# VH-VL binders against Rho GTPase-activating protein gacT (gacT): the designs that were tried, part 13

Target 1, 189 residues: Rho GTPase-activating protein gacT (gacT), of Dictyostelium discoideum (Social amoeba) (q54nl0r163to351)
Amino acid sequence: VPLTQVPCRAGSNVPIIIEKLIDHIERTSLNSEGLFRIPGVDLTINQYIKLFDNGEDVDVSPIEPYTAAGLLKRFFRDLPVFVPQSINKRVVSLFIDEEGKKKPVDMEILSNLRVLVHQLPTVHFEVMQELTNLLGKLMSRSDQNKMTISNIAICLVPTLNCVPAIVTYSIQMHDFFYNEVFPQHHLYY
Below, E stands for the ipSAE of ESMFold2; O stands for the ipSAE of OpenDDE; V2 stands for 0.75 times the mean of E and O plus 0.25 times the DockQ between their complexes.

## First folded at step 2 (VH-VL)

Design r11a (from r11 with heavy chain S56D; framework fv_relatlimab; at its last look DockQ between E and O 0.08; V2 from the best seeds 0.00; counts 0 for: pae E 16.7 > 2, placed apart)
Fold by ESMFold2, look of step 2:
Structure r11a (fold): chain C 189 residues (1-189), chain A 120 residues (1-120), chain B 107 residues (1-107)
Amino acid sequence: as target 1 above (189 residues)
Amino acid sequence: QVQLQQWGAGLLKPSETLSLTCAVYGGSFSDYYWNWIRQPPGKGLEWIGEIDHSGDTNSNPSLKSRVTLSLDTSKNQFSLKLRSVTAADTAVYYCARAMYGDEFYYFDYWGQGTLVTVSS
Amino acid sequence: EIVLTQSPATLSLSPGERATLSCRASQSVSSYLAWYQQKPGQAPRLLIYDASNRATGIPARFSGSGSGTDFTLTISSLEPEDFAVYYCQQYGNWPITFGQGTNLEIK
């Protein structure tokens, strides 16, 4: 099902399953070694997916860390699209010059990347904001959980099916992308 | 040095399920994407799909409905199942490691290949 | 899906000559392009990644160039072991795709 059709609480653009899982992981799991890398229990993931699909008020508090992370990844894996291919293509173009050579990354490139992130549809943008906020907290504890930016990218970029720069810079520079005043916020494609 | 060794049945009848396994030696299993790629005789390469150590998969849309990827982290092994095969699935199947480089990945280590022939 | 078109389909040269192999993408892939060599009965071998970086153990006679949509693999002076099929592969957009190959054969 498209992300825009996933149930949200009134007044929210973030799906209920995402809100509950991010909150649970943030409260309980940020020090777990190999979070998002070590697999959870597939049987349990499937059981919870069915409960959420049925519209039930699901209690996620008993879910162990690796299964909670796996469930969150499963949600993104099952989406038909999270980042539109038109945005992915434009992001790739930011990192090449007129001759197709890779550019050194500078603040001009990063500012243009921010423009493209803010062109995501509203639900997609807010989900990316919440996800990358969580992943930034995970990265900040990499001495305990072993999830460096590289390890996070290895585990999550294929699941999100997007150009890595969208995710990795959103994690590493979260305030720049999501908390600074930005004039072109939420321009629709 | 990393080595990938693969095995599985090389001769199938139509409608059977292709099943191949790849074992990883001499390197980290948990830091990479593990892939299957196939090459029909006399033709080019086609990406089948990938799995990471967490069990997350992505598959070529043209094959997704028939592909199952799995792993056994205790043995550093990953597997491909392709159900309902036809003669069009006759190919050499390779397992391969994808390395994260500059945000994207390419295949730096390959298995030896397994010829799978689907009879007509 | 990004289509990679390699040219020529077959290139016949002698040892010591310079080989130039082309790969064109249907849309920009930036510099996210790899080149592989494949000999009969063997798996592909990674030669070049990120358009221009030689993989570990690849001789200096192999070089890659280009970006965006147009890429070139150059072998500056062919050795007998270089006669093989060469594939380009893009990883700038999902799904990963390969070119159809260039057969570099001995004249």
Scores: ipSAE 0.000, ipTM 0.436, lowest interface PAE 16.7, mean pLDDT 84
Fold by OpenDDE, look of step 2:
Structure r11a (fold): chain C 189 residues (1-189), chain A 120 residues (1-120), chain B 107 residues (1-107)
Amino acid sequence: as target 1 above (189 residues)
Amino acid sequence: QVQLQQWGAGLLKPSETLSLTCAVYGGSFSDYYWNWIRQPPGKGLEWIGEIDHSGDTNSNPSLKSRVTLSLDTSKNQFSLKLRSVTAADTAVYYCARAMYGDEFYYFDYWGQGTLVTVSS
Amino acid sequence: EIVLTQSPATLSLSPGERATLSCRASQSVSSYLAWYQQKPGQAPRLLIYDASNRATGIPARFSGSGSGTDFTLTISSLEPEDFAVYYCQQYGNWPITFGQGTNLEIK
């Protein structure tokens, strides 16, 4: 099911399942070592997916950390498209020089990346914002949970099927990407 | 130089439990993930599972129900148990080290391998 | 799981020739791909990590390239000791998986 067709609460563009899981993970799981890396219980994940698919009012509070993270990953994995390939391709071009070699990252490149991230469809953008906010909180506790930016990238980039830079810089520079004034932001609503 | 030395029984009957141990020399458990990988004769490699210094484990879903990994930090050893073996579990089993932290998950050091044959 | 498909299954070449081995992933693994060499009766030896970085002690004739789903291991000029089986391995997602291998044999 496309992201835009997933049920949302009134006043929010973020799917209910995402809001519930992000909130739950933030409250209960940020200190869990290897979160998003260590798989949860597949049977439980499948059961919860079925409940969500059936439109049931799902209580996620009983879900243990790794299963909750696994369920969130499963959601993204099952999306037909999260980051459009057109955006992925353009992002790749930001980081490559005329010879096809990787360029040193500077604020100009990151500013351009920010523009591209804001070109995501509204729902996708808001989901990315919430997800990377969560991942930023996770990363901030890497001394305990061992989820460095690299480890997070390994776990989430394939799941989201996007250019790593979109996720990693959204996490590391979250305020820059999502909380600072962006003159063209209103054009995406 | 880091060296992995492994040992265990090489001949089993069906339904028995495979048990292998790997000892690490010249390194520290706290900085790496410790893995088991197997290779059936004439075939490719299959990742079995990992264990870190805290004892947390992750295993291949295909084997998860039968796999138990353990760690003995006092001896710098980690072990694999595979329950209810069948002929399909016949393989050379390797212990291997994977990088930890900001380093990505590839295997830079391997044990010498242990052939385990399951035969009735 | 991510399936890695290597091609060709067997590659027959002579010393001095260039070898090109392919590894294709069923889904993107970014640059999280490693290459190993395995000789008979030995454990695999790490050659390349992160798609293009040579491991310590690996000769310059070995090189890796690619990202996403398509990867290549190149041996610029084969030495007699290079004839072996080569495996790719992804660590972009769990579980860790290997390709089925390419047998590089002497012609």
Scores: ipSAE 0.000, ipTM 0.523, lowest interface PAE 13.9, mean pLDDT 90
ESMFold2 (binder alone), look of step 2: mean pLDDT 91; pTM 0.939

Design u06a (from u06 with heavy chain D57K, light chain Y95T; framework fv_utomilumab; at its last look DockQ between E and O 0.48; V2 from the best seeds 0.00; counts 0 for: pae E 8.2 > 2)
Fold by ESMFold2, look of step 2:
Structure u06a (fold): chain C 189 residues (1-189), chain A 123 residues (1-123), chain B 108 residues (1-108)
Amino acid sequence: as target 1 above (189 residues)
Amino acid sequence: EVQLVQSGAEVKKPGESLRISCKGSGYSFTSYWISWVRQMPGKGLEWMGKIYPGDSKTNYSPSFQGQVTISADKSISTAYLQWSSLKASDTAMYYCATYEDFGSGYLYYFDYWGQGTLVTVSS
Amino acid sequence: SYELTQPPSVSVSPGQTASITCSGDKLGDYYAHWYQQKPGQSPVLVIYQDSKRPSGIPERFSGSNSGNTATLTISGTQAMDEADYYCQAWDESTTGVVFGGGTKLTVL
C-alpha cells in the first residue's frame, strides 16, 4: 500500500500507525539497549499490522519496546516506496564528482541535500521528519541504549531503502533540515 | 572481498524437486539483498526475485511468483532457490547476484555474481 | 511492467566505435548499469551509475544516460569485445530489477 493511502486523522499528513508508535516509543523505550537492532516478537507484529490494516482503533500501549520498534521497521519495509529512486539518484550526485570520486562534504552540498529532502511528497516528508526526530532522541541517549549514528544507520538504512546521507544528516542536523525556514521551502508550502 | 559460490550443476527429470544454493562471504550476509537471475539457453537475463536474509523478506518478479521459492539460512550465509516440481522449461543457467554497499552510492546494481548453476531438466 | 528495450544486435568493424542503446520511459531518472557476458561466463559489470567503470574495465568503455535513453559506447572496438550486452535499472513499481533484452555485439 502506498504511503499516501495509509489512514491519517483529519488534518494530519502522518499515518495513525506512525504517530501512535513514535509517541509510544518516545514515552517508553528510548533507554532500551539495542532498540531497533534487537528483534521484537513476530507474531505480535503481524497481529498489530492486521489490526491497523482493518482500520481498527488500535491501542499500542501494551507493546513492549523491541516489538514496537520492530513494528515501526516492518511498516517501512513493507512500503512499496518510501524515498523515490529519482531522489536517491540526485542525492548520490551531490556527493560524487564527474570522475566518480567522493567530494568533501561542505555546507553547499548539505544545503542542496536539504532542498532534495523538501522535494519528497508531503506525507513522505512529514513521516521522515517525525522518524528522524525520534531517532535523534535515541542517538542522544547512546551512552545507555548503545544506538550511535552508525548503529542506527546499520539497522534503518536497509529498511528505508534510501541513500544513507538522507537519513543520517536528517538525524544529526535535524533543525537544519526540518526546523529552519528558508526561501525555497516557503515557495512550495 | 565479496564472493558468491553456487552449488554444482544439476541433471533432473520433470516432476522432481530441486534446491540450489548460493553461499556469500566477505560481507555482512544479513544486511544485503541477494537476487536470483535466470538465463534460458540462448536467451537473455531475467530477474527472478530477491531475499533480505536479515529477516527473510522476499520479493518476486511477477513472472516467477508462485513458480519458485527463495529462502536463506543466515547461520551459514546461504541463499536458496527451490522448485517443488521441475519442468523441462526450467532448463537454464541460474545466477545469484548481490549489491555490495547499500550505503553510500546505493542504486541497486550487481557488482558480484555467482559462477552460475546449470539446471538441465529432461526425460 | 517497466521495460528496457535494446537492439537485438549491433555489428562493428575492428577499431570502430560501437554504440548500444537502452530505452525506457524516463530512464534518465534512474541509474543505468551495463553488463558484458561472453559465452559460458557469468555477466561482468562494465559500466555502473550511468558512466562509471569498475577497476579492470578498459577506458574504451563509456556510458551516458539522459531522458529516455542510456547508451554504452565502446571506442576502438576489439575482437575480444564481442559479447552480449545487457542494460539494467531499478524498477520501483516491483521493488526489483529490470534487464534489457540484450544486444549481441559482433566484431567483423
Scores: ipSAE 0.013, ipTM 0.545, lowest interface PAE 8.2, mean pLDDT 85
Fold by OpenDDE, look of step 2:
Structure u06a (fold): chain C 189 residues (1-189), chain A 123 residues (1-123), chain B 108 residues (1-108)
Amino acid sequence: as target 1 above (189 residues)
Amino acid sequence: EVQLVQSGAEVKKPGESLRISCKGSGYSFTSYWISWVRQMPGKGLEWMGKIYPGDSKTNYSPSFQGQVTISADKSISTAYLQWSSLKASDTAMYYCATYEDFGSGYLYYFDYWGQGTLVTVSS
Amino acid sequence: SYELTQPPSVSVSPGQTASITCSGDKLGDYYAHWYQQKPGQSPVLVIYQDSKRPSGIPERFSGSNSGNTATLTISGTQAMDEADYYCQAWDESTTGVVFGGGTKLTVL
């Protein structure tokens, strides 16, 4: 099911399942070592997926940390498209020179990346914002949970099927990407 | 080293059932999609479908939806392609394929292929 | 369904440049990948992400993708390059992939 077709609460563009899981993970799981890396319980994940698919009002409070993270990953994995390929390709072009070699990252490149991130569909953009906010909180506790930016990238980039830079810089420079006024993005609201 | 090892050649008659296998090794079997690709004699590559062994999520090409079943047993790192009733037109080489790119997960291509399983269906 | 179109065959003399095209709707917005297949062998990835070359693939192999057409270029073509070549891209409609019809490259 496309992201835009997943049920949302009134006044929010973020799907209910994502809001619930992010809130739950933030409150209960940020100190869990290897969160998003260590697999959860597949049976439980499958059970919850069925409940969500049936449109049931699901209580996620009983879900243990790794299973909650696994469920969130499963959600993104099953999306047909989270980041459009056209955006992925354009992002790649920011970081590669004419010879196909990686360019040194500077604020100009990051500003351009910010523009591209803001070209995501509204729901996709807001989901990315919430997800990377969560991951930023997770990363801030890496001394305890061992989820460095690299480890987070390894776990989430394949799941999101996007250029790593989109996720990693969204996490590391979250305020720059999401909390500053960006007039062009407002055109899509 | 990543390896995909497929089961041996099959000679069957129309109407018979068949299951061929693809065993993965050298990587996290449950973390990457495995695809099946058909190649009829003298013809091109046809994507049939894929499975995520971690939870057995499956997608099929419309042309193969309902015609075959893709499954996996993650406990032995093996993916399967099966027919309930073979037809002569199922005669072909069948490949399993995957990719491993931890740095560029947004890419979906096949850098690892099985050696192929030849299936011959004739009366 | 999403389709990728390739010429059935391309011929080139040794040392010359071979060009194999792959066309599809909005292909320029997607990554194209290329495989080489020789008789009795499994396909081998020769180009991925439009223009990237895997380790072990000769530098004479290159790729591009623009205007809904991906192109595999083989400069200084050698006899050993004679094979079938397939392009491949992501298919959003099926959340899978699609292959081109394949191109037989003959080195004369």
Scores: ipSAE 0.062, ipTM 0.699, lowest interface PAE 3.0, mean pLDDT 90
ESMFold2 (binder alone), look of step 2: mean pLDDT 91; pTM 0.942

## First folded at step 4 (VH-VL)

Design ba1 (from b05 with heavy chain R100S S103E Y104W; framework fv_bexmarilimab)
Fold by ESMFold2-Fast, scan of step 4:
Structure ba1 (fold): chain C 189 residues (1-189), chain A 122 residues (1-122), chain B 108 residues (1-108)
Amino acid sequence: as target 1 above (189 residues)
Amino acid sequence: QVTLKESGPTLVKPTQTLTLTCSFSGFSLSDSGVGIGWIRQPPGKALEWLAHIYWDDDKRYNPALKSRLTISKDTSKNQVVLTMTNMDPVDTATYYCAHSDYEWLGEYFDYWGQGTLVTVSS
Amino acid sequence: EIVLTQSPGTLSLSPGERATLSCTASQSVSSSYLHWYQQKPGKAPKLLIYGASSRATGVPSRFSGSGSGTDYTLTISSLQPEDFATYYCQQYHSYPFTFGQGTKLEIK
């Protein structure tokens, strides 16, 4: 199912399943060692997927940390497209020159990356914002949970099927990408 | 001009510990996203990833060998060290270290050392 | 762990011919994390294609990669003598990182 067809609350662009799981994980699970790396219980994940697919009002409060994280990963893995191929290609071009060599990263490249992130469709942009906000909080507790930026990226970026720079810089510079006003942010798209 | 070179013993007896050093130039392990992996290849067989260390000291091990492996870095010396305990004849292989860079574009092994053949026999 | 199966195990062709090498993953992998390496006897592997389709620096245009999900292909459009080597696919999608068993390209 496309991300735009997943049920949201009235007036929201974030799917109910994402909203509930992120809220639950943030409240209960951020100190769990290896969160998103250590697998949850597949049987339980499959059961909760069926409940959400049936349009039930799902109570996620009893879900243990690794299974809640696993359920969120499964949701993203099953999406047809999270980041469009055209945006992925343009991001690669920001970091690689005409000869295929990596360019030194500076604020000009990061500003151009921010423009590309803001070109995501509205639903995809807001989901990326919420997800990377959660992941930044997870990273901030890496002394307890062992989930450094590299651990988070390796576990989640393949599931999201996008260029890692989109996710890693969104996590590390979240305010710059999602909370700061800049001229392009106010243009109609 | 990234270069890597493996060094260590070429002959190891069964039950001994193997210590291999990867010495490199052209980059720093303090550079964000940079990592070094160890990969081995037994004679006539496929490549097998062993362990990886990243700029932030994050360490990853192949679960099949995790209890036997330790990876560490000395950023000031531009060296990464792999230690493998309780060596067995089946561990006879060419051992490679390789550069990776994760932060921006994904991760792949873009530069490899020449490899060092380690033979395990009594 | 993700198992990569390469086929054929050995491919015998003549210079000038087109080579097609396959890599099949036991579960879906992101194309961004599927890579191809070339290895000649007694030498270290050399990165050939990264992210399923991007040619590494210095790699001739006759090499191309494609694929998604579980099925990936490396194509050499017109074989040169120096292309006869063993080719490995590799996934970085999930720990442990795994390689295929290799396809040996040999002269007919």
Scores: ipSAE 0.012, ipTM 0.551, lowest interface PAE 8.5, mean pLDDT 86

Design n01 (framework fv_relatlimab)
Fold by ESMFold2-Fast, scan of step 4:
Structure n01 (fold): chain C 189 residues (1-189), chain A 120 residues (1-120), chain B 107 residues (1-107)
Amino acid sequence: as target 1 above (189 residues)
Amino acid sequence: QVQLQQWGAGLLKPSETLSLTCAVYGGSFSGYYWNWIRQPPGKGLEWIGEIYHSGDTNSNPSLKSRVTLSLDTSKNQFSLKLRSVTAADTAVYYCARVSDYEIGWYFDLWGQGTLVTVSS
Amino acid sequence: EIVLTQSPATLSLSPGERATLSCRASQSVSSYLAWYQQKPGQAPRLLIYDASNRATGIPARFSGSGSGTDFTLTISSLEPEDFAVYYCQQYSDYPLTFGQGTNLEIK
């Protein structure tokens, strides 16, 4: 099922399943060592997927940390498209030249990456914003949870099926990409 | 079907650098962790390390100071270099794929193995 | 690191018999345990993951059970091709570790 067709609350562009899981993880799980890396209980994940698919009002409060993270990962993995191929391709071209060499990263490249991130459909953009906000909080507790930016990237980038730079810079420079403190950049105008 | 084919030097002297390469055929290189595992003659398996298509690596703490993992995405290849070898590094070396990254770190695809002998 | 201890080291049985192989972890690995089969001169082959799920193409006679620290691989009725070395592997924590192996040999 496409992301835009997943049930949201009235007035929200973020699916209920994402909202509930992110809130739960933020409140209970951020100090768990290896969160998103250590697998959760597959049977429990399957059961909760069925509850959400049936449109139930799901209580996520009893879900243990690794299973809650695993459920969130399963949701993203099962999406047909989270970041369109066209955006991924343009992000790659931003960071590598025509000879395949990496360009030095500067604010011009990051500003152009911001423009491309803002090309995501509204629902996808707001979901990316909420997810990377959570991941930034996880990273801030890496002394306890051992989830450095590198560990977060290698655990979640394959799940999201996108260029790593989209996720890593969104985490590290969250305010620049998503906060209204900085001007919102569109492809145009 | 996806296959792993590996090659590299089989006979080394103490202090030399072991170098092995693994190529991925018939499947996607991205979205997987590409691993090296070794097995000394008559002994069990030891995990060496992993590399993701982004270039990010993790390695066994017991070997980390001597291990370099790299990849060549244009050729769908990844490589292991192990510095300062001794007779204790004599083993069959395997490249392997971690299965669907969402399911867990178990190895569903293996290369054929390369026997590396370290002797004076 | 998490240490896995397999027992017995060697198991001698005849075709048609049931084989039971044990793997014990030094600390809980939940269900994050896989089993592999290795024949002489060959790479290991994945049999079981998540303690009890059979890998694609693995015959129904192979089954896994257990959680936490105690795990079992069962082969309900041995075929000639089943005589091999079997390894368990945990993926609950880095570094990834394997047991020392159980050699299942023909009597």
Scores: ipSAE 0.000, ipTM 0.458, lowest interface PAE 14.2, mean pLDDT 85

